VH-VL binders against Exodeoxyribonuclease I (sbcB). Designs and how they scored, part 19

Target 1, 149 residues: Exodeoxyribonuclease I (sbcB), of Buchnera aphidicola subsp. Schizaphis graminum (q8k923r203to351)
Amino acid sequence: PKLFDFFFKYRKKNELCRLIDIEKFTPIIYVSSYFGALRQNMSCILPLSWDLHNKNILISIDLFKDIDKLIVFCKTVSISNISIKDLFDLGIVLVYLNRCPILAPIKVIRKEDTNRLNFKKYFYYKKINLVKKNYFLIDLVKNVLLKKN
Key: E = the ipSAE of ESMFold2; O = the ipSAE of OpenDDE; V2 = 0.75 times the mean of E and O plus 0.25 times the DockQ between their complexes.

## First folded at step 12 (VH-VL)

Design k3 (from k1 with heavy chain W50E T59D, light chain W91Y E94W W96L; framework fv_rovalpituzumab; at its last look DockQ between E and O 0.04; V2 from the best seeds 0.00; counts 0 for: pae E 7.9 > 2, placed apart)
Fold by ESMFold2-Fast, scan of step 12:
Structure k3 (fold): chain C 149 residues (1-149), chain A 118 residues (1-118), chain B 107 residues (1-107)
Amino acid sequence: as target 1 above (149 residues)
Amino acid sequence: QVQLVQSGAEVKKPGASVKVSCKASGYTFTEYYMNWVRQAPGQGLEWMGEIRAGYGNTDYADDFKGRVTMTTDTSTSTAYMELRSLRSDDTAVYYCARGDYYLYFDYWGQGTLVTVSS
Amino acid sequence: EIVMTQSPATLSVSPGERATLSCKASQSVSSYVVWYQQKPGQAPRLLIYYASTRATGIPARFSGSGSGTEFTLTISSLQSEDFAVYYCQQYDDWPLTFGQGTKLEIK
């Protein structure tokens, strides 16, 4: 599949995952279950039944496209009426960088403010310096999700 | 305790196909990848591809694309690897090996010797 | 592809001695190197991953080190069951590549 091509294209960015302490945001075992599904569908939300069981709302932002706007892609198997607006109201965004789950507080990120961004450009990093990892999410919010056109 | 048990040795003629099985136990089958690695006599290890159990998504090494098919049966926790158009240089021990999101392998099957000769 | 080169091809040592095995990558693989042990007639066994992290159940005499292009597996005091072939593998970039192996044999 083409989704595997994207994974292998960004394989060298595994270093990003190593430098991001995801245990501070969510248990690795818990994230690992969702991560497996996302491997083949990097631009989608995982099934709603998993989100409800674990009381986490997972939303994938497509960071692998040349996009001019923030686009939230939902590929759910659910028959639920839950909307993207409901997800934003929960104050949680799970962002993936080459299979690296990073949690961002959505209350800092308004849906109306996010419609003008090019995520692919901002996530084209070669390396992350360990000293800077504590500020990575703040930099992401400030320079990607809050930057106006 | 995690175990991967493979099917027995096979002898095939050039041009035939072989299908090796790998039965998993001791863990939740659908939460892991199953990888296939082969080793020709006196040679090193060669990765052939992987399949995500439960989803069925596959990724094959370039040398095997077009000749290999990997499948799983979740009801029996069994993975399969079928290699077609066999040549004499396909003679090898074929291993199944469990992986997670990283491409290293924590548990291996005992291996299946496939001999291709005329 | 990334080429993994192991040296020596064969290392002859006595029980109780220290063994040091080398693995070199043709380009940087950061710390994404794994070591396996294979005894005759058996499947490979996971020893070390992420260059230096021992797998569960692996004795403390096994240690790994290195980053970038040069990696080392050290066995501090050889026991009879340690005589085997050792393989390194990188998992930083596709395709996955293995070293050709180092055979550890009794002197």
Scores: ipSAE 0.000, ipTM 0.495, lowest interface PAE 15.2, mean pLDDT 65
Fold by OpenDDE, look of step 13:
Structure k3 (fold): chain C 149 residues (1-149), chain A 118 residues (1-118), chain B 107 residues (1-107)
Amino acid sequence: as target 1 above (149 residues)
Amino acid sequence: QVQLVQSGAEVKKPGASVKVSCKASGYTFTEYYMNWVRQAPGQGLEWMGEIRAGYGNTDYADDFKGRVTMTTDTSTSTAYMELRSLRSDDTAVYYCARGDYYLYFDYWGQGTLVTVSS
Amino acid sequence: EIVMTQSPATLSVSPGERATLSCKASQSVSSYVVWYQQKPGQAPRLLIYYASTRATGIPARFSGSGSGTEFTLTISSLQSEDFAVYYCQQYDDWPLTFGQGTKLEIK
């Protein structure tokens, strides 16, 4: 209910940016059909970086995905052999701020909705800490995305 | 080399539907977006929408929402654009165009002329 | 939507001469402006992206510049194959929009 109420508010790009704190590794809720009906069209994502060429593109990680697999993949596979598709399949998500995406702070998830939405906050923060310990991942993802240029 | 080959010209009556195909080759189909852009005779270019090949995510321009459906077949590396409830002002050359997440189109199909006339 | 306005509608220039095409955005856009070339009966061809980066295979005589709301495509010395219609495109906001085109014709 609170989540939906938030979604009914007009979302300006500048307001959406206020939700994004890359430096503090603040997770946010992202509602998109990208995640599918089985996931209730939403996920908790971790903003990592802005795209180097397009400031409207936020590079993030889907915290529902297996972050360990992504880290291992990025450690074992040469960067020259990593495709953008590989990253996407392993949980990298691009959020286009200029598309007025549905973003919300995690506080909009009520405790009573946690089970229904399968929102496991503790596990998300564990994954966030894992990303912090493997900070190279952020630069690697950025560089792979640059390969298309 | 990258190639986008579209289906042939179509002639439709008002109210009918048309489905244009775009077969891609020379690149990994599922790593790019496919966009559709149309051009009425003697006019400019109009973006219709995009689909992420391999994932199925779509984004349509407001003018076409409800009338257009974009799909892909990854097994054949083919993109499809269906436009319904055709009217005379839908007469145009329809292009498929490969896009990246940077939103420019580096390769284009040869175009498909769709003529809507009673 | 962001409206892209190109000028002039038609530009007549002699071979070997310099051509300057303008594209104006209705609001400030990022550096993401694209230029396309289209010849009669053909699909558009990517020329410039990121406002100033030439696409693969595009001759050095083509250059792009600009920022904010004003963008320019310049052809330093026109060749016979350069006479065509040129479109600018913004991808800063949705929907993606094109200019109405500038026809570059031989004087």
Scores: ipSAE 0.070, ipTM 0.727, lowest interface PAE 3.8, mean pLDDT 90
Fold by ESMFold2, look of step 13:
Structure k3 (fold): chain C 149 residues (1-149), chain A 118 residues (1-118), chain B 107 residues (1-107)
Amino acid sequence: as target 1 above (149 residues)
Amino acid sequence: QVQLVQSGAEVKKPGASVKVSCKASGYTFTEYYMNWVRQAPGQGLEWMGEIRAGYGNTDYADDFKGRVTMTTDTSTSTAYMELRSLRSDDTAVYYCARGDYYLYFDYWGQGTLVTVSS
Amino acid sequence: EIVMTQSPATLSVSPGERATLSCKASQSVSSYVVWYQQKPGQAPRLLIYYASTRATGIPARFSGSGSGTEFTLTISSLQSEDFAVYYCQQYDDWPLTFGQGTKLEIK
């Protein structure tokens, strides 16, 4: 795959952090076996926040998941009943910057490859707007993750 | 076979409300957004807003905020659009149209003519 | 909101000829433009999405092109059933907005 060849190299944390712009709601490509081979081991993720406790952990959301479902779940289920597994199943993804993750900006994907790789702008930009309108979920996710303390 | 069937034409007086229905079949209703688009006689298309079927999240165009309410009933796979405080310039054909995160409207209802006159 | 401007308002062409319809956005919408066909008394029909991708069942004589702010729908070798009103729509940002339409008439 041209994406791997083009961006596969060692990257330091400070270079990876330049890809991350939480304030502008900038989505990025994350390559991980977590997503599975049917998804080409890749997803478009939206960085939400740094973890409250560990600044090496970037809390993100998988934009290929159903964001409406996550939002409704967080609004309707009691916080005491929300598990970390529930959040992961609904699209929350942790990126550990100290574990050399493979991240790339979306603009790296050539126009010819967008349909084959499912990284079309309209696919994820509606979902980004849903997150903006439901910003409360970021604090909720942070607090659920902190419960492990 | 995806099908969207809308309720029949309505004649209303200014100040009244209208509620148009859109019955969906042939697909999983709760996996899609239902959009409402209107067309005044001899004029173009105007997006009014959308609702996520099942979850009920809505987004309304600014011109209609405060006057429009969109709802769904998952047990009947039916979307509804209510427009309140009708004016004569609300005379139009109102369409429901199916969309998803890809945001192209691949299936449209047949349209419902709403006429507002004294 | 993003304004979509279509030209010409009316295009008169003969069957078998080529028609070229234009759509201009007030700001860049990348490739997030769709084209619809609407015949009298009917709902719109999806033709092209993502600026240039034909919807399922749309004949090859329909083609779309453009990116950024300028977009074109081309119909090669017009058929009698192609005489209708054509609308462009952007879906880059909310609200979703349509052009005012181009009426394609028999000359």
Scores: ipSAE 0.016, ipTM 0.627, lowest interface PAE 7.9, mean pLDDT 84
ESMFold2 (binder alone), look of step 13: mean pLDDT 93; pTM 0.937

Design s1 (from y2 with heavy chain Y33W; framework fv_olinvacimab; at its last look DockQ between E and O 0.14; V2 from the best seeds 0.00; counts 0 for: pae E 7.7 > 2, placed apart)
Fold by ESMFold2-Fast, scan of step 12:
Structure s1 (fold): chain C 149 residues (1-149), chain A 118 residues (1-118), chain B 107 residues (1-107)
Amino acid sequence: as target 1 above (149 residues)
Amino acid sequence: QMQLVQSGAEVKKPGASVKLSCKASGYTFTEYWMHWVRQAPGQRLEWMGEIRAGYGNTDYNEKFKSRVTITVDKSASTAYMELSSLRSEDTAVYYCARGDYYLYFDYWGQGTLVTVSS
Amino acid sequence: NFMLTQPPSVSVSPGKTARITCRGDNIGSKYVHWYQQRPGQAPVLVMYYDSDRPSGIPERFSGSNSGNTATLTISGVEAGDEADYYCQVWDDSSDWVFGTGTKVTVL
């Protein structure tokens, strides 16, 4: 998929993105840095299980409201001072809210730490599904999200 | 149960404007997107634009951007599409369709025929 | 600018299988949705996300999508399946794109 073309298409809607409270970052400034990184490298949408298998980590996401897509990158991007790898390490992923790209917190769990969460070591699925309440239908990650507390 | 009901057929002269309505019932209007799609006689479906009913945010197909305006009346659960500077090529059946968070069009109105002739 | 090309027509006998293709560059990387339009009626969603069926659509409708071709398959075709069928994707550059349409005739 041409993920970066998708991001640039919605850049003009960043006025709306500015109103979204995401952690300690200003959405416009942080999203702009992320767009800069994406420009040099192709990114793709892959089943989260495939990406996690290769990286030997588990990713869980908190319940989000008003999002219409979660993008999980299959390739490291490092054009700006912030790489996608660094963003993952900080627990941040790109999501779409009203077709406005924003950065949102995600919890990263190492595979060696999953015994207390009763996960399977490997898992696979073709696509990531979103529900009407902007809640992700991501098999094991959904279970982690429910067991977060 | 869920239904989209569109306004009646229109006949217009070139250069005029037309405003169509689409009244929704059977679901929470403000939680979905409303799309407008047209189909000229014997031609393919063509997307014109969309509106997020709860927020009023719009996006238009670049082909129609200068001539199309989509609006909503939340209290009436009704979406509107106004197309200006009509040409004979705008003769088509115009549909409204509900967009779900799953990014497809699950319910469609019955269509409104707009005829542009001199 | 993205184009989805379908054959203009497909003829099939009752009880046989109809296959309607939708061709697009790297379409397998996109989600494909399918609509059925009977003469004089509004389109009806019959398949979404490549291969998922809406409630009320019989199991004889199935879908696939890989490489440059998506396919809607209708097995055990019935007279009531006679209609125009359109594929649809969302594309980064072109927004919502519909296919050229295929008229399915049941003989």
Scores: ipSAE 0.000, ipTM 0.500, lowest interface PAE 16.7, mean pLDDT 65
Fold by ESMFold2, look of step 13:
Structure s1 (fold): chain C 149 residues (1-149), chain A 118 residues (1-118), chain B 107 residues (1-107)
Amino acid sequence: as target 1 above (149 residues)
Amino acid sequence: QMQLVQSGAEVKKPGASVKLSCKASGYTFTEYWMHWVRQAPGQRLEWMGEIRAGYGNTDYNEKFKSRVTITVDKSASTAYMELSSLRSEDTAVYYCARGDYYLYFDYWGQGTLVTVSS
Amino acid sequence: NFMLTQPPSVSVSPGKTARITCRGDNIGSKYVHWYQQRPGQAPVLVMYYDSDRPSGIPERFSGSNSGNTATLTISGVEAGDEADYYCQVWDDSSDWVFGTGTKVTVL
């Protein structure tokens, strides 16, 4: 399949960074056992920011999660009361680019793979727009991660 | 069994406000978006705004943003749309419509006619 | 503001094919949805994601979308197909956009 051929080709950090465009809010496919076998070990994630201390860490959001729930939580709970576990439970994902993560652009996904992987490209565009309208979330997540460092 | 039942026709004078209701049944109201779409006589459909029923977050068409307010009563499975500072050009049929992230409207209410005249 | 234009009317004989166009700049890069509105009734979804039919919509309804034109095609037109038809997209800059509408007349 085209997806698996792409995974084999892009393994080094420099090549993986070409898939990442934070400024244009470009979603990507991330394959990891983190998501579990029921989700076929993959998700569509939105890169949000590089970590302030470790530039190998890409802070992202799992677009399969309820983005509205994350936004409401971050608006209503004081930052001093927000744990990193709360953010992970609500969809924040860390990608370690120096660990050869399996990443691919969404455009590589075949239509039949879209159904099997429950990837419907258009679902993400509205969720991405919610993130754009609530950009304070990016700074909040970075600050919570700093408190754990 | 899914139904969106809207409130009855309204006749208003210019400058007044109107608040329309849309009662949902046959699905879990709080898991979906509710939209309001209007249609002036003989004209095309025009999107006014949306609300995520479960969380109450809204977004509005810039044309109406200063005059429209969309709310929900979760316990009654009912969405409301209030349009203020009515003008004669606001004479239209107002529809509620259900949506989600899938970017189309799969169920529509029967429509509510609002007539604005002196 | 992203705009969608449709022909104001289409006349078609019973049993023939009606083609309803929806024009927008690079509309082929967007998903197009279609609604049927009979006189005095609310709109009904008849096509979504360019070419997918909702449950209960007959196979004689089909859709396509490429370049600057999306098309709803009704083959074997029946009297009950006489209605107004609207295309719709979601656009990053304009949110929810409906077409100008096409009245299909069955003569």
Scores: ipSAE 0.030, ipTM 0.648, lowest interface PAE 7.8, mean pLDDT 85
Fold by OpenDDE, look of step 13:
Structure s1 (fold): chain C 149 residues (1-149), chain A 118 residues (1-118), chain B 107 residues (1-107)
Amino acid sequence: as target 1 above (149 residues)
Amino acid sequence: QMQLVQSGAEVKKPGASVKLSCKASGYTFTEYWMHWVRQAPGQRLEWMGEIRAGYGNTDYNEKFKSRVTITVDKSASTAYMELSSLRSEDTAVYYCARGDYYLYFDYWGQGTLVTVSS
Amino acid sequence: NFMLTQPPSVSVSPGKTARITCRGDNIGSKYVHWYQQRPGQAPVLVMYYDSDRPSGIPERFSGSNSGNTATLTISGVEAGDEADYYCQVWDDSSDWVFGTGTKVTVL
């Protein structure tokens, strides 16, 4: 399908960076065994920020995860008590651009492929809005990761 | 089965406030959003706002943001919508509707008529 | 503001096919949902994500969406299908947007 063709065309780091628009909260497709076969080894992720120490690391949210749980967790738990594992369990994902990750724009997912891929576009946009309205989350996640490095 | 039951019709004077209720049953109340949508006579449906029932966070239509307050009582599985500074133009049937991350409304209350007249 | 425009009315004879259009700029890039509202009743979801039917909705109901037009098609129209129909989308700037509504009359 067109999705895989795209992966081969835009596999270079400089091309991948063009897919990433943190300022506009642009979701992207991330293909990785990290998400498991049940999810067809893919997810829609929201880029949040670049890592403060490594410019090749893109901090993102797996939009399949419950964003509300992450928000509440980050509001109620002291930052000193938040581990990286906590963040990962709650949907934070680190994408290493220098490892040639498989990324694609969300538009490569056609409506006719929605059922096959179990992909619900507006499911993700709703969650993006939650992140926008809770912008503190981005800084908090960045700081937690910073402290652990 | 899932059901949303709304409070009864209201008659208000201009400048007054009205608070409507929507009691949910048949599903886990705290796992969904509750929306309020109104419909003036002969007009289209108009989204007013939402609340994440489990967390209490709200979002409002900018048109109503200064006058509308949506709340929930989780113990009663009930959502509320209060509209203040009522005007004649606020005369409408007000619906509560269940929402999720998916951006449609799958269950609706029976509606509550609010009449604003001097 | 994103807007959805529907024809005010559609008349159809029993057993025939009714087509209700919903127009919006590049609406084909959005998912469209449809609601049926019979006289004096609350809206009922009859189609979601362009073409998916909720449980209990007859196969006579189908949906499509491309370009600038989404369409709800009701084949084999019955008297009980007489209602107002509203399309609906979610928009980045306008949140939930409903169409102007179409009154379907069964002749």
Scores: ipSAE 0.076, ipTM 0.729, lowest interface PAE 2.3, mean pLDDT 90
ESMFold2 (binder alone), look of step 13: mean pLDDT 93; pTM 0.938
ESMFold2, look of step 14: ipSAE 0.029; ipTM 0.649
ESMFold2 (binder alone), look of step 14: mean pLDDT 93; pTM 0.942
OpenDDE, look of step 14: ipSAE 0.020; ipTM 0.647

Design s10 (from y2 with heavy chain N57H; framework fv_olinvacimab; at its last look DockQ between E and O 0.03; V2 from the best seeds 0.00; counts 0 for: pae O 6.8 > 2, placed apart)
Fold by OpenDDE, look of step 15:
Structure s10 (fold): chain C 149 residues (1-149), chain A 118 residues (1-118), chain B 107 residues (1-107)
Amino acid sequence: as target 1 above (149 residues)
Amino acid sequence: QMQLVQSGAEVKKPGASVKLSCKASGYTFTEYYMHWVRQAPGQRLEWMGEIRAGYGHTDYNEKFKSRVTITVDKSASTAYMELSSLRSEDTAVYYCARGDYYLYFDYWGQGTLVTVSS
Amino acid sequence: NFMLTQPPSVSVSPGKTARITCRGDNIGSKYVHWYQQRPGQAPVLVMYYDSDRPSGIPERFSGSNSGNTATLTISGVEAGDEADYYCQVWDDSSDWVFGTGTKVTVL
């Protein structure tokens, strides 16, 4: 019940923005049916950038996905041949703030729930570091999305 | 800046009731929980109860559930705690404290001394 | 009922390190928060989620939590650090639980 209350509190756009820190590469919890019941409709996502044309769209990466695959894909496939679907399949997630998404800071995950939720903080931060080291990925994703819109 | 300002000290007789206030400022009152915590002289902090300010949902320490009532006036950004059937053991400093699902209290009122004596 | 036990007092010389323990059954599985309470004042949050410092809390303060013991460490202790310190957790059965408190005296 308290978790649900928390989500309701932060469902407003202004509150959601407080959770989003692109510059500091701050991961957040995203609750959505997009991730399916097997993942308990939840993922840890890393905000990467705002959409260039729509400030309500937050480009993020699902840290559950294999970041290495995404990096390799983006290095080997011409940008002109990269589709939005490709990016989605490889872990890119668009969060629409105007649709009142359910977001929360990772600290809402209790220690006791880490195993149940398969929430391995260490691995997520490793992936975040990978993204930092491959910053081109952010620009590439932005450009792909820009070209398709 | 966040502030919680509590009402002044109270002196009550056993069996009486006391109602304390906690006025919040510097943040959206209805977006947070307000907790009440007391501390008897030389004793540890003791959680009494909470209220979700925006909805009025309450939860109480079982120890106080029968005697404590926490309410809010959203228009005044003020939380209240009423404790009935006062006993000498209820002599303590009573604090209001802001909380959230984060499960810690980040801002505290200055405290209100309640003295219960015959 | 979940209980948190702290040593009643810790004495430390200026410039030295004070360690305040908070013991509880499998407390390492819970997030521990710490409050500083100077004489005649309200508690102040000095550590949350085991090791996170609120804004304004100096780096001299650090926290850890594992097994059955959480620890608040104050390095380079100053006279102003003299206070009572309380650990706190949230428990499913007991809601918010505070430790017994530790009086830190700066000699």
Scores: ipSAE 0.015, ipTM 0.648, lowest interface PAE 6.8, mean pLDDT 89
Fold by ESMFold2, look of step 15:
Structure s10 (fold): chain C 149 residues (1-149), chain A 118 residues (1-118), chain B 107 residues (1-107)
Amino acid sequence: as target 1 above (149 residues)
Amino acid sequence: QMQLVQSGAEVKKPGASVKLSCKASGYTFTEYYMHWVRQAPGQRLEWMGEIRAGYGHTDYNEKFKSRVTITVDKSASTAYMELSSLRSEDTAVYYCARGDYYLYFDYWGQGTLVTVSS
Amino acid sequence: NFMLTQPPSVSVSPGKTARITCRGDNIGSKYVHWYQQRPGQAPVLVMYYDSDRPSGIPERFSGSNSGNTATLTISGVEAGDEADYYCQVWDDSSDWVFGTGTKVTVL
């Protein structure tokens, strides 16, 4: 399908940064072995923020994960008790733009391919809205990552 | 197999409160959202709010936010909706409905008529 | 707020086709879901994501959505199809929005 054709054309940081619109909460597709073969090595992620110190690191949320669980965890656990591993297990993912990651806009996934790829893109609209309504999460994640550098 | 069974009809006076229940069966209650939707006589359906049953996080329609409270009892697989400071305009059938991150409601309770009459 | 408008009523003869419209600004960019509500009963999902049928809904129900109009189409209408029909969308600014409703009468 068009996924692979698109990936061939968009590989370098300047081209990839055109896909990233944090202010408009624009989700993107990220292809990486990080997600594992059972997920076809891909997910839909929501870019949240650039790292405070390394402008090549894009802090994102894996929209496949249970966003409510992440939100409740961050509201109920003291920030001093939150580990980086906790955040990664709950869906925080780092994208290193200088490593030529494979990114694409969501529109390249056709509706008819969602079942074959086990890709539930329809869920992402509500999950993005949950992130918007819980914006404190972004600052919390940045602070936890800063403390653990 | 899956069911949402709601509490019985209520008659209330203006200024009172009402608390409705919705008991779920046939699925894992804590993995889904429960929504409350009302319908005044001859009117369209109107969303009131939601709760993530497993975590208790709520979101409300701004129209009702000051008067509505949605809760759950996880051990009883039951959701509740309380509407306070009732007005005659609150006379409606109140439905619970199951949802998730998908953009529709797949199962509905039978509805509970609440009549607010002077 | 995002608004959905439906005709108040549609009359159709048995065996003919009923078309129930749902109008909204650029509704074709959203996913439309449809509910059937028989008198005195709860709504039942009959169409979701524009054109997908839930299990148990006959193939004579179909849906489309483009431009400013979504349509639920019931071919071969039966007496049991007499009900109120509501369209619905979710929108990140307006949340859960239902249409004004259409009474389908089988005459």
Scores: ipSAE 0.403, ipTM 0.785, lowest interface PAE 3.0, mean pLDDT 87
Fold by ESMFold2-Fast, scan of step 12:
Structure s10 (fold): chain C 149 residues (1-149), chain A 118 residues (1-118), chain B 107 residues (1-107)
Amino acid sequence: as target 1 above (149 residues)
Amino acid sequence: QMQLVQSGAEVKKPGASVKLSCKASGYTFTEYYMHWVRQAPGQRLEWMGEIRAGYGHTDYNEKFKSRVTITVDKSASTAYMELSSLRSEDTAVYYCARGDYYLYFDYWGQGTLVTVSS
Amino acid sequence: NFMLTQPPSVSVSPGKTARITCRGDNIGSKYVHWYQQRPGQAPVLVMYYDSDRPSGIPERFSGSNSGNTATLTISGVEAGDEADYYCQVWDDSSDWVFGTGTKVTVL
């Protein structure tokens, strides 16, 4: 089984906003359709399947239907300052699949980096951090970015 | 099964407007983009514009922006393309095609021939 | 104003391999899709995302994309492959751009 592949289409944030309904949702998450060996005791982790460095970023809205909550890792206090390219360049992958929020740097998701012991230890720790940041992010999205709430 | 059915051929005078329709069936109309592409006799395919059926958001090729308008009727699962100020060089077969956020165009209508002559 | 250039025609004998090129500046950084159009018919998708085949398209069709050139390759060419072929990319300034088209003739 697999989910939709999510491709990055734009490198500039304002171009992304033109494709994505800004009233509905501005933040974006990179998601891979592959469940593999990296899913050890974590049914919600999706490894990156493709090298997107040299490719145009493609957006598929249908991917959002399978993800009831979207979150973006944020180093700044404003989601609007963060593009998909910026997140990818920072090596950050956010996956929020229904009830399973996951946060991991991109390098941890690579095949050579997936030592089972280190992987579980890392995800346990980062899950706690994600919960705290996710609360702030959802609150920001609800009150600032989603006009209907 | 998925299907896009376009309106019939049109013959117009220079300066007139033409409005073509594209009726979709076999999928959830509001979840996809509808694109319009034309092809003059013996020439290449040329993208004219798109509409996100669920939201009504449009984007147009700069070449046609001043003359083209794309709309939808969600209840009828139908997309429309109106091209105004017709010129003889607008003589072409006009296609509608389904896409999703710039995914490839996977289903195409049969095409509508528009002839502009004096 | 992004442009994709294809050779106007390619001639190939039955059973041989046809290669249709699509040239564009840094096209390898874009995903390329390919369409087949037989006379009097609407285009049909035959290749997407550089090298993936839609259901129903025979394995004789393959694709590649790197640098400034994308290629659609048709091995073991059959008479029914005679058609016009168009490449297509998305460009952030031009939106969807189609190639100039290549007429494949099977002699």
Scores: ipSAE 0.000, ipTM 0.497, lowest interface PAE 15.5, mean pLDDT 65
ESMFold2 (binder alone), look of step 15: mean pLDDT 93; pTM 0.942

